# VH-VL binders against q8ixk2r445to577, part 86

Target 1, 133 residues: q8ixk2r445to577
Amino acid sequence: FFGMLQNKGLTDYCFDYNPPDENQIVGHQVILYLCHGMGQNQFFEYTSQKEIRYNTHQPEGCIAVEAGMDTLIMHLCEETAPENQKFILQEDGSLFHEQSKKCVQAARKESSDSFVPLLRDCTNSDHQKWFFK

## First folded at step 17 (VH-VL)

Design w75
Fold by OpenDDE, look of step 17:
Structure w75 (fold): chain C 133 residues (1-133), chain A 120 residues (1-120), chain B 107 residues (1-107)
Amino acid sequence: as target 1 above (133 residues)
Amino acid sequence: EVTLKESGPALVKPTQTLTLTCTFSGFSLSTYGMGVGWIRQPPGKALEWLANIYWDDDKYYNPSLKNRLTISKDTSKNQVVLTMTNMDPVDTATYYCARLRYGDYYFDYWGQGTMVTVSS
Amino acid sequence: DIQMTQSPSSLSASVGDRVTITCRASQDINKYLAWYQQKPGKAPKLLIYDASELQSGVPSRFSGSGSGTDYTLTISSLQPEDFATYYCQQDYDWPYTFGGGTKVEIK
C-alpha cells in the first residue's frame, strides 16, 4: 500500500512529514495535515516488513516510536526493520504498533488545524482508523 | 485507583483572588501525556472549561478568562493549583479538577468539586 | 468558539424507555465529542468519547453516534439510575465547550 495515509474520523487529514532540511530527514515528528496530494510530504508506503516508509528521499525514512514516547518520529530505515518501526495495518483500518501494543490515533495538538498521530490504547474509534488513498 | 480532590476557600470576597488546589493520586504528572484540567459549574448551569496543565508544563486557558487565570503544578506533591484574580459574584460555582491525557481532551476522572461562593 | 447546542433541554421518560439526546456543534468537530452524565451534587461522569466509544465500566445501554455537526446519545432502555443531566463536550478546538445539558426526569 502506498499514497496518502488518511484518517477516517478526522476527515480529510493525512500523515504529513515536512523536515526542515530535506537532506536530513530524520528526528522530527510526523504530523497530520489536510490531504492535498501534492508533493512528497504526504506520500507514504506500507511495506512487507511492516514499515511505514517515507521514501521520497534517499536515504529512506521509516516511522518509529521511541521508548517511553507516544509520538511518531522519523528514523532511517534499516535493512532489517527494528521492532520500534513495525506497524500492522489491520483490515479494519487500525494501525497497530507492535512493540508498544498501542494503536495510532489522530489527536489534536494545540488547535483545530494542528493534529498529530499519537499512540493510544486500542479502541474502535474512527480516529484510530486509517486507509491509503 | 485514580482520585482527585479540590481544596480551597468556600467563600471569597469580590475583587479577591481565588486559589484552588487539586490533589490527585493514581497517576503522575511526570508521566508523558498526563494532564489535569479545571472546570467550573455555576449552580443550575452548564459546565465551563477553565484551564489545562500537562506533564511538560504546557498550559492552556479559556480565552474569556485567560487574563485572570494561572495554572501551575507541583509534580512531587501530585498537586495542581489554579488561581483566579478579581473574583466576582458571577464566578460563584462548583469548581472541579479532572484528569485528561494530551491529545485526548476529555476528562475521564473528576474530583468531587468544591463550591466557591463570591460574596461581600 | 464552537457552540454546542443540546436538545431537548429536558425530557420526561419512564423506566424501560428509549431516550435520545441530540448535540449540535456550530461547526464540524470531526467526532471529537464526549458525553457526560451528572447526578445532583455529583461530578460529571464520562460516558462516551470520540462520539461513539463507550468508556470503560459504562453500561452497554448507552451508545453514541453522529458525525460532522450532529451527534446523538442514546439510552436503549432507561434504568432508574439513569435519571440525571447529560452534557456533550467538544474537544476539537480551544476552548473546549460543553452543551447546555439535557435533564432526564422521571415521568
Scores: ipSAE 0.856, ipTM 0.941, lowest interface PAE 0.6, mean pLDDT 95

Design w76
Fold by OpenDDE, look of step 17:
Structure w76 (fold): chain C 133 residues (1-133), chain A 120 residues (1-120), chain B 107 residues (1-107)
Amino acid sequence: as target 1 above (133 residues)
Amino acid sequence: EVTLKESGPALVKPTQTLTLTCTFSGFSLSTYGMGVGWIRQPPGKALEWLANIYWDDDKYYNPSLKNRLTISKDTSKNQVVLTMTNMDPVDTATYYCARLRYGDYYFDYWGQGTMVTVSS
Amino acid sequence: DIQMTQSPSSLSASVGDRVTITCRASQDIHKYLAWYQQKPGKAPKLLIYDASELQSGVPSRFSGSGSGTDYTLTISSLQPEDFATYYCQQFYDWPYTFGGGTKVEIK
């Protein structure tokens, strides 16, 4: 699967990554932004290694969850996907993080116009359902 | 079990400052993502959000009351304090503290509330 | 600020009735909506979050639905303990605001 990763509940919002330096793409947080399909900031790939890959640059980036955190951060992809980069996109649309055993949920940042994907306990919320478009 | 309890004066004079304390258990504001908010409700009226504070000491206020509100926490005591200056009879209400989590801006556990009357 | 309009402001119903309460937001809030129940002299109790997710411990006769600006709380079969005031709350845009409430009274 590849393309825009769109949220069902937060309609018209997609995974978005826009690092300040195109030559240094790791270390920043993945956010949610209106789906626009322009450029490569919203192009992601779900791989057979269960990665959510940001492959618009070399080296390629993979979404990871750091220890003790609930945010999605861009790391470099590895030859073998590390445990903190493994996600399961379920048939029902849930995006399950294997290591934390939590689901990715579209959430709003308070006092801001921004939204972010966060790890939360898995529910049937449409905010935890995702699809590639 | 998560519990919260509000404490403070039941009566405040106009122009005085209200200080309310929320004492909670079953969770900690040292835990990543945890937050506590204050909500008030005038008699027979709807709910109004006042302020939030989070584990990282990040604070948010109702814009309409921001200049009058101060929220703080004492993590070691499991307490959150709200101060509201220049109280007016229109501020008469039941004041609640409640738990929330960053990113989940609804309140899943509430204190019983404390009635505050502003009168000369 | 986002305004939340509840309707009706009050209603009378009997035990066993199907009750529907509506909450309309002044703009699309993308299912960032919660429902609370409040009984006289008590604190609000969370019933529903994310528009349709039932809070743990809440009876299954409660359900939430809706999208965009229009949301509904439904009690499939009203029980004696369900007579209360219900509030919606949006948490899409700061500051987060509550509806005016709907009082469900015994007929």
Scores: ipSAE 0.800, ipTM 0.932, lowest interface PAE 0.7, mean pLDDT 95

Design w77
Fold by OpenDDE, second read of step 17:
Structure w77 (fold): chain C 133 residues (1-133), chain A 120 residues (1-120), chain B 107 residues (1-107)
Amino acid sequence: as target 1 above (133 residues)
Amino acid sequence: EVTLKESGPALVKPTQTLTLTCTFSGFSLSTYGMGVGWIRQPPGKALEWLANIYWDDDKYYNPSLKNRLTISKDTSKNQVVLTMTNMDPVDTATYYCARLKYGDYYFDYWGQGTMVTVSS
Amino acid sequence: DIQMTQSPSSLSASVGDRVTITCRASQDIHKYLAWYQQKPGKAPKLLIYDASELQSGVPSRFSGSGSGTDYTLTISSLQPEDFATYYCQQDYDWPYTFGGGTKVEIK
């Protein structure tokens, strides 16, 4: 699966990654933004290694969850996907993070009009359902 | 089991400051993502959100109350305090504290509420 | 601020009836909508969150649906304990706002 990773509940919002420096793509947080597919910022791939890859440039980035965090941070992809980069995109659209045993949820930041994917306890909420478009 | 309970004066004179305390159990404001909010309800009327405070001491207030509100927490006591200045009879209402979580800004557990009457 | 408009403001129904309450937001709130039940002299109780997720412990006769600006709370078969006032609340945008409420009364 590849393309825009769109949220079912938060309609018209997609995974978005726009690092300040195109030559240094790791270490920043993945956000949610209106789906537009422009500039390669919203192109992701779900791989057989259970990675969510940001592979529109080299080196390739993979979404990871750092210890104690609930945000999705871009790391470099590795030959063998590390545990903190493994996700299960289930048939119902839920995106499950194996290591934390939590699901990715579209969430609003209270202090802004921005949205971010956060790890939360798994529910059947449409805010936790995702599909590639 | 999650519980919350409001305490404070039942009667406040106009222009005075209302101080309400929310004492809770079953969760902690030292836990990441946890928050406590205040909501009020005038008799026979709808609910109005007042303020939130979170584990990281981040605070949010209803802008319509024109900076009359102050919210604070004592994590060690599992208490949240709300102060509201310059009380007016229009502020007569049942005041609730309730739990919420960052990213989920609905209230899943509520206190029983405390009725506050503003009268001279 | 986002205005939440509930309809009807009140309704009369009998035990066993199907009851539908509507909540309309002044703008798209993308399913960030909760429903509460409030009985006289009691605190509100969370019934539904994220428009359609049933809170733990809430009977399955309660359900929520909707998207965009329009949302619905449905009680499939009204029980005696369901006579109460129901409120919707949006948690999409700050400040969070509640609907005006819908009182479900016994016919």
Scores: ipSAE 0.893, ipTM 0.952, lowest interface PAE 0.5, mean pLDDT 96

Design w78
Fold by OpenDDE, second read of step 17:
Structure w78 (fold): chain C 133 residues (1-133), chain A 120 residues (1-120), chain B 107 residues (1-107)
Amino acid sequence: as target 1 above (133 residues)
Amino acid sequence: EVTLKESGPALVKPTQTLTLTCTFSGFSLSTYGMGVGWIRQPPGKALEWLANIYWDDDRYYNPSLKNRLTISKDTSKNQVVLTMTNMDPVDTATYYCARLRYGDYYFDYWGQGTMVTVSS
Amino acid sequence: DIQMTQSPSSLSASVGDRVTITCRASQDIHKYLAWYQQKPGKAPKLLIYDASELQSGVPSRFSGSGSGTDYTLTISSLQPEDFATYYCQQDYDWPYTFGGGTKVEIK
């Protein structure tokens, strides 16, 4: 699966990654933004290694969850996907993070008009449902 | 078991400051993502959100009342305090504290509420 | 601020009835909507969150649906203990706002 990773509940919002420096793509947080498909910021791939890969840049980035965190941070992809980069995109649309045993949920920042994907306990909420478009 | 309980004066004079304390158990404001909010309800009327405070001491207020509200926490005591200045009879209401989480912002556990009457 | 409009403000129903309450937001709140039940002299109780997720311990006769600006709380078969006032709340944007409430009364 590849393309825009769109949230079902937070309609018209997609995974978005726009690093300040396109030559240094790691270390920043993945956010949610209106789906526009412009440029390379909203193109992701779900791989056979269970990675969510940001492969519009070289070297390729993979979404990871750092220890103790609930945010999705871009790391470099590795030959063998590390545990903190493994996700299961379920048939029901839930995006399950194997290591934390939590699901990715579209969440709003209270003090901003911005949205971010966060790890939360798994529910059947449409805010935890994702699909590639 | 999660519980919250509001305490404070039942009667406040106009222009005085209301101080309410929420004492809770079953959770901690040292836990990442945890928050406590205050909501009030005038008799026979709808609910109105007042303020939130989170584990990281981040605070949010209803803009319409922001200048009058101060929320604070004592994590060691499992307490959240709300102060509201320049009370007016229109502020007569049942005041609730309730638990919420960052990213969700609905209130899953509520205190029983404490009725506050503003009268001379 | 986001305005939440509930309809109807009150209704009369009998035990066993199917009850539907509507909540309309002044703008798209993207399913960031919760429903509460409040009985006289008691605090609100969370029933539904994220528009359709049933809070733990809440009977399955309660359900929520909707998207965009329009949301619905449904009680499939009204029970005696369900006579109460119900409120919707949006948690899409602060200040978080509640609907005006819907009082479900016994016919």
Scores: ipSAE 0.895, ipTM 0.951, lowest interface PAE 0.5, mean pLDDT 95

Design w79
Fold by OpenDDE, look of step 17:
Structure w79 (fold): chain C 133 residues (1-133), chain A 120 residues (1-120), chain B 107 residues (1-107)
Amino acid sequence: as target 1 above (133 residues)
Amino acid sequence: EVTLKESGPALVKPTQTLTLTCTFSGFSLNTYGMGVGWIRQPPGKALEWLANIYWDDDKYYNPSLKNRLTISKDTSKNQVVLTMTNMDPVDTATYYCARLRYGDYYFDYWGQGTMVTVSS
Amino acid sequence: DIQMTQSPSSLSASVGDRVTITCRASQDIHKYLAWYQQKPGKAPKLLIYDASELQSGVPSRFSGSGSGTDYTLTISSLQPEDFATYYCQQDYDWPYTFGGGTKVEIK
């Protein structure tokens, strides 16, 4: 699966990543933004290694969750996907993070008009359902 | 078990400052994502959100009351304090503290509320 | 601010009745809506969040639905303990705002 990763509940919002430096793509938080399909900021790939890959740049980035955190941060992809980079996109649309045993949910960002994907206890909320478009 | 309890004066004079304390248990404001908010309700009227404070000391206020409100926390005591200046009879209400988690801006656990009457 | 309008403001019903309460937001809130139940002299109790997710411990006779600006709380079969005032709340944008409430009274 590849393309825009769109939320079902927060309609018309997609995964978005726009690092300040195109030559240094790691270390920043993945956010949600209106789906526009323009550029490379909203193009993601779900791989056979269960990665959510940001592969518009080299080296390629993979979404990870750092210990003790609930935000999605861009790391470098590895030959073998580390445990904190493994996600399961379920048939029902839920995006499950294997290591934390939590699901990715669309949530409002602190002190902003933006939204972010956060790890939360898994529910049937449409805010936790995602699809590639 | 999560519990919250409001404490403070039941009576405040006009122009005085109200100080309310929320003491909670069953969770910690040292935990990432945790927050506590204040909501008030005038007698027979609807609910009004006042302020939130989170684990990282981030604070949010109702814009209509922002200049009058200050929220703070003492994590070691599991307490959140709300101050409201220049109280007026229109501020007479039951004041609640409640738990929330960042990104989930609903309140899943509430204190019993404390009635505050503003009168000369 | 986002205005939340509940309807009706009050209704009378009997045990066993199907009760429907509506909440309309002044703009699209993308299912960031919670429902609370409040009994006299008590604090509000969370019933539903994210428009349709039932809070743990809440009876299954409660359900929420809706999208965009229009949301509904439904009690499939009203029980004696369900006579109360219900509030909706949006958590889409600051400041959080509540509806005016709907009082469910015994007929």
Scores: ipSAE 0.863, ipTM 0.941, lowest interface PAE 0.6, mean pLDDT 95

Design w80
Fold by OpenDDE, second read of step 17:
Structure w80 (fold): chain C 133 residues (1-133), chain A 120 residues (1-120), chain B 107 residues (1-107)
Amino acid sequence: as target 1 above (133 residues)
Amino acid sequence: EVTLKESGPALVKPTQTLTLTCTFSGFSLSRYGMGVGWIRQPPGKALEWLANIYWDDDKYYNPSLKNRLTISKDTSKNQVVLTMTNMDPVDTATYYCARLRYGDYYFDYWGQGTMVTVSS
Amino acid sequence: DIQMTQSPSSLSASVGDRVTITCRASQDIHKYLAWYQQKPGKAPKLLIYDASELQSGVPSRFSGSGSGTDYTLTISSLQPEDFATYYCQQDYDWPYTFGGGTKVEIK
């Protein structure tokens, strides 16, 4: 699966990654933004290694969850996907993070109009449903 | 078991400052993502959100009342305090404290509420 | 601020009835909508969150649906303990706002 990773509940919002420096793509947080598909910042791939890969840039980035965190951070992809980069995109649309045993949920920052994907306990909420478009 | 309980004066004179304390158990504001909010309800009227405070001491206020509200926490005592200045009879209401979580801004556990009457 | 409009403001129903309450937001709130039940002299109780997620311990006769600006709380078969006032609340944007409430009364 590849393309824009769109949230079902937070309609018209997609995974978005726009690093300040295109030559330094790691270390920043993945956010949610209106789906537009422009600039390659909303193109992701779900791989057979269970990675969510940001492969529009070289070297390729993979979404990871750092220890103790609930945010999605871009790391470099590795030959063998590390545990903190493994996700299961279920048939029901849930995006399950194996290591934390939590699901990715579209969440709002209270102080802004910004939205971010966060790890949360798994529910059947449409905010935890994702699909590639 | 999560519990919250509001305490404070039942009667406040106009122009005085209301101080309410929320004492809770079953959770801690030292835990990441935890928050406590205040909501009020005038008799026979709808609910109105007042303020939130989170584990990291981040605070949010209803813009319409922001200049009158101050929220604070004492994590060691499991307490959240709300102060509201320049009280007016229109502020007569039942005041609730309730638990919420960062990213989930609904309130899953509520105190029983404390009625506050503003009168001369 | 986002305005939440509930309808009806009140309704009369009998035990066993199917009850439907509507909440309309002044703008798209993307399913960031909660429903509460409040009985006289009691605090509100969370029933539904994220428009359709049933809070733990809430009977399955309660359900929520909707998207965009329009949301619905449904009680499939009204029970005696369900006579109360129900409120919707949006948690999409601050200040978080509540609907005006719907009082479900015994017919």
Scores: ipSAE 0.889, ipTM 0.949, lowest interface PAE 0.5, mean pLDDT 95

Design w81
Fold by OpenDDE, look of step 17:
Structure w81 (fold): chain C 133 residues (1-133), chain A 120 residues (1-120), chain B 107 residues (1-107)
Amino acid sequence: as target 1 above (133 residues)
Amino acid sequence: EVTLKESGPALVKPTQTLTLTCTFSGFSLSEYGMGVGWIRQPPGKALEWLANIYWDDDKYYNPSLKNRLTISKDTSKNQVVLTMTNMDPVDTATYYCARLRYGDYYFDYWGQGTMVTVSS
Amino acid sequence: DIQMTQSPSSLSASVGDRVTITCRASQDIHKYLAWYQQKPGKAPKLLIYDASELQSGVPSRFSGSGSGTDYTLTISSLQPEDFATYYCQQDYDWPYTFGGGTKVEIK
């Protein structure tokens, strides 16, 4: 699966990554932004290694969750995907993080113009359902 | 088990400052993402959100009351304090504290509420 | 601020009835909506969050639906303990705002 990773509940919002330096893509937080399909900021790939890959630049980035955190941060992809980079996109649309045993949820950060994906206990909320478009 | 309980004066005179304390258990404001908010309800009327405070000391206030409100926490005591200045009879209400999480801005656990009457 | 309008303000129903309460937001709140139940002299109790997610411990006769600006709380078969006032709340934007409430009374 590849393309825009769109949330069902937060309609018209997609995974978005826009690092300040395109030559240094790691260490920043993945956010949610209106789906626009323009550029490379919203293009992601779900791989056979269960990675959510940001492969618009070399080296390629993979979404990771750092210990004790609930935010999605960009790391470098590795030959063998580390445990904190493994996600399961379920048939029902839930995005499950294997290490934390939590699901990715579209959450409001501070106001209606700021949203982020966060790890939360898995529910049937549409805010926890995702699909590639 | 998560519990919250409000404490403070039942009676406040006009122009005085109201200080309410929320004492909670079953969770900690040292935990990432945890927050506590205050909501009030005048007798027979709807609910009104007042303020939130989170584990990282981030604070949010109702803009209509922002200049009158101060929220703070004492993590070691599992307490959150709300102060409201220049109280008026229109501020007479039941005041609740409730738990929430960052990113989940609904209140899943509530205190029983404390009635505050503003009268001379 | 986002205005939340509940309808009706009150209704009378009998045990076993299907009850529907509506909440309309002044703008799209993208399912960031919660429903609360409040009984006289008690604190509100969370029933539904994220428009349709049932809070743990809440009976399955309660359900929430909706999207955009229009949301609905449904009680499939009203029970004696369900007579109360219900409030919706949006958590899409600051400040949080509640609906005016809907009082469900016994017929």
Scores: ipSAE 0.803, ipTM 0.934, lowest interface PAE 0.7, mean pLDDT 95

Design w82
Fold by OpenDDE, look of step 17:
Structure w82 (fold): chain C 133 residues (1-133), chain A 120 residues (1-120), chain B 107 residues (1-107)
Amino acid sequence: as target 1 above (133 residues)
Amino acid sequence: EVTLKESGPALVKPTQTLTLTCTFSGFSLSTYGMGVGWIRQPPGKALEWLANIYWDDDKYYNPSLKNRLTISKDTSKNQVVLTMTNMDPVDTATYYCARLRYGDYYFDYWGQGTMVTVSS
Amino acid sequence: DIQMTQSPSSLSASVGDRVTITCRASQDIHKYLAWYQQKPGKAPKLLIYDASELQSGVPSRFSGSGSGTDYTLTISSLQPEDFATYYCQQDYEWPYTFGGGTKVEIK
């Protein structure tokens, strides 16, 4: 699967990554933004290694969750996907993070008009359902 | 078990400052993502959000009351304090503290509330 | 600020009745909507979050639905302990705002 990763509950919002430096793509937080299908900021790929890849740049980035955190941070992809980069996109649309045993949920940032994907206990909330478009 | 409890004066005179303390257990504001908020409810009226404070000391206030509100925490005591200046009879209400988590801005656990009457 | 309008403001019902309460937001809140129950002299209790997710410990006779600006709390079969005031709350946009409440009274 590849393309825009869109949330069901937060309608018309997609995974978005726009690093300040195109040559240094790791270390920043993945956010949610209105789906626009323009540029490379919203193009992701779900791989057979259970990675969510940001592969518009070299080296390729993979979404990871750091220990003790609930945010999605861009790391470099590895030959063998590390445990903190493994996600399961279920048929019901849930995006399950294997290491934390939590699901990715569209959440609002209180201090801004922006939204972010966060790890939360898995529910049937449409905010935890995602699909590629 | 998560519990919260409000404490403070039941009576405040106009123009005085209200200080309320929320003492909680079952969770910690040293835990990433944890937050505590204050909500008030005038007698027979709807709920009004006042302020939030989070584990990282980030604070948010109702814009209509921001200049009158100060929220702080003492993590070691599991306490959150709300001060509200220049109290007026219109501020008479039951004041609640409640738990929330960053990104989930609903309140899953509430204190019993403390009634505050502003009167001369 | 987002305005939350509940309807009706009050209703009378009997045990066993199906009760429906509506909450309308002044703009699309994308299912960032919670429902609370409040009994006299008590604090609000969270019932539903994310428009349709039942809070742990809440009876299954409570359900939430809706999208966009329009949301509904349903009690499939009203029980004696369900007579209370219900509030909706949006958490889509800061500052958070509550509806005016709906009082469910005994007929």
Scores: ipSAE 0.891, ipTM 0.948, lowest interface PAE 0.5, mean pLDDT 95

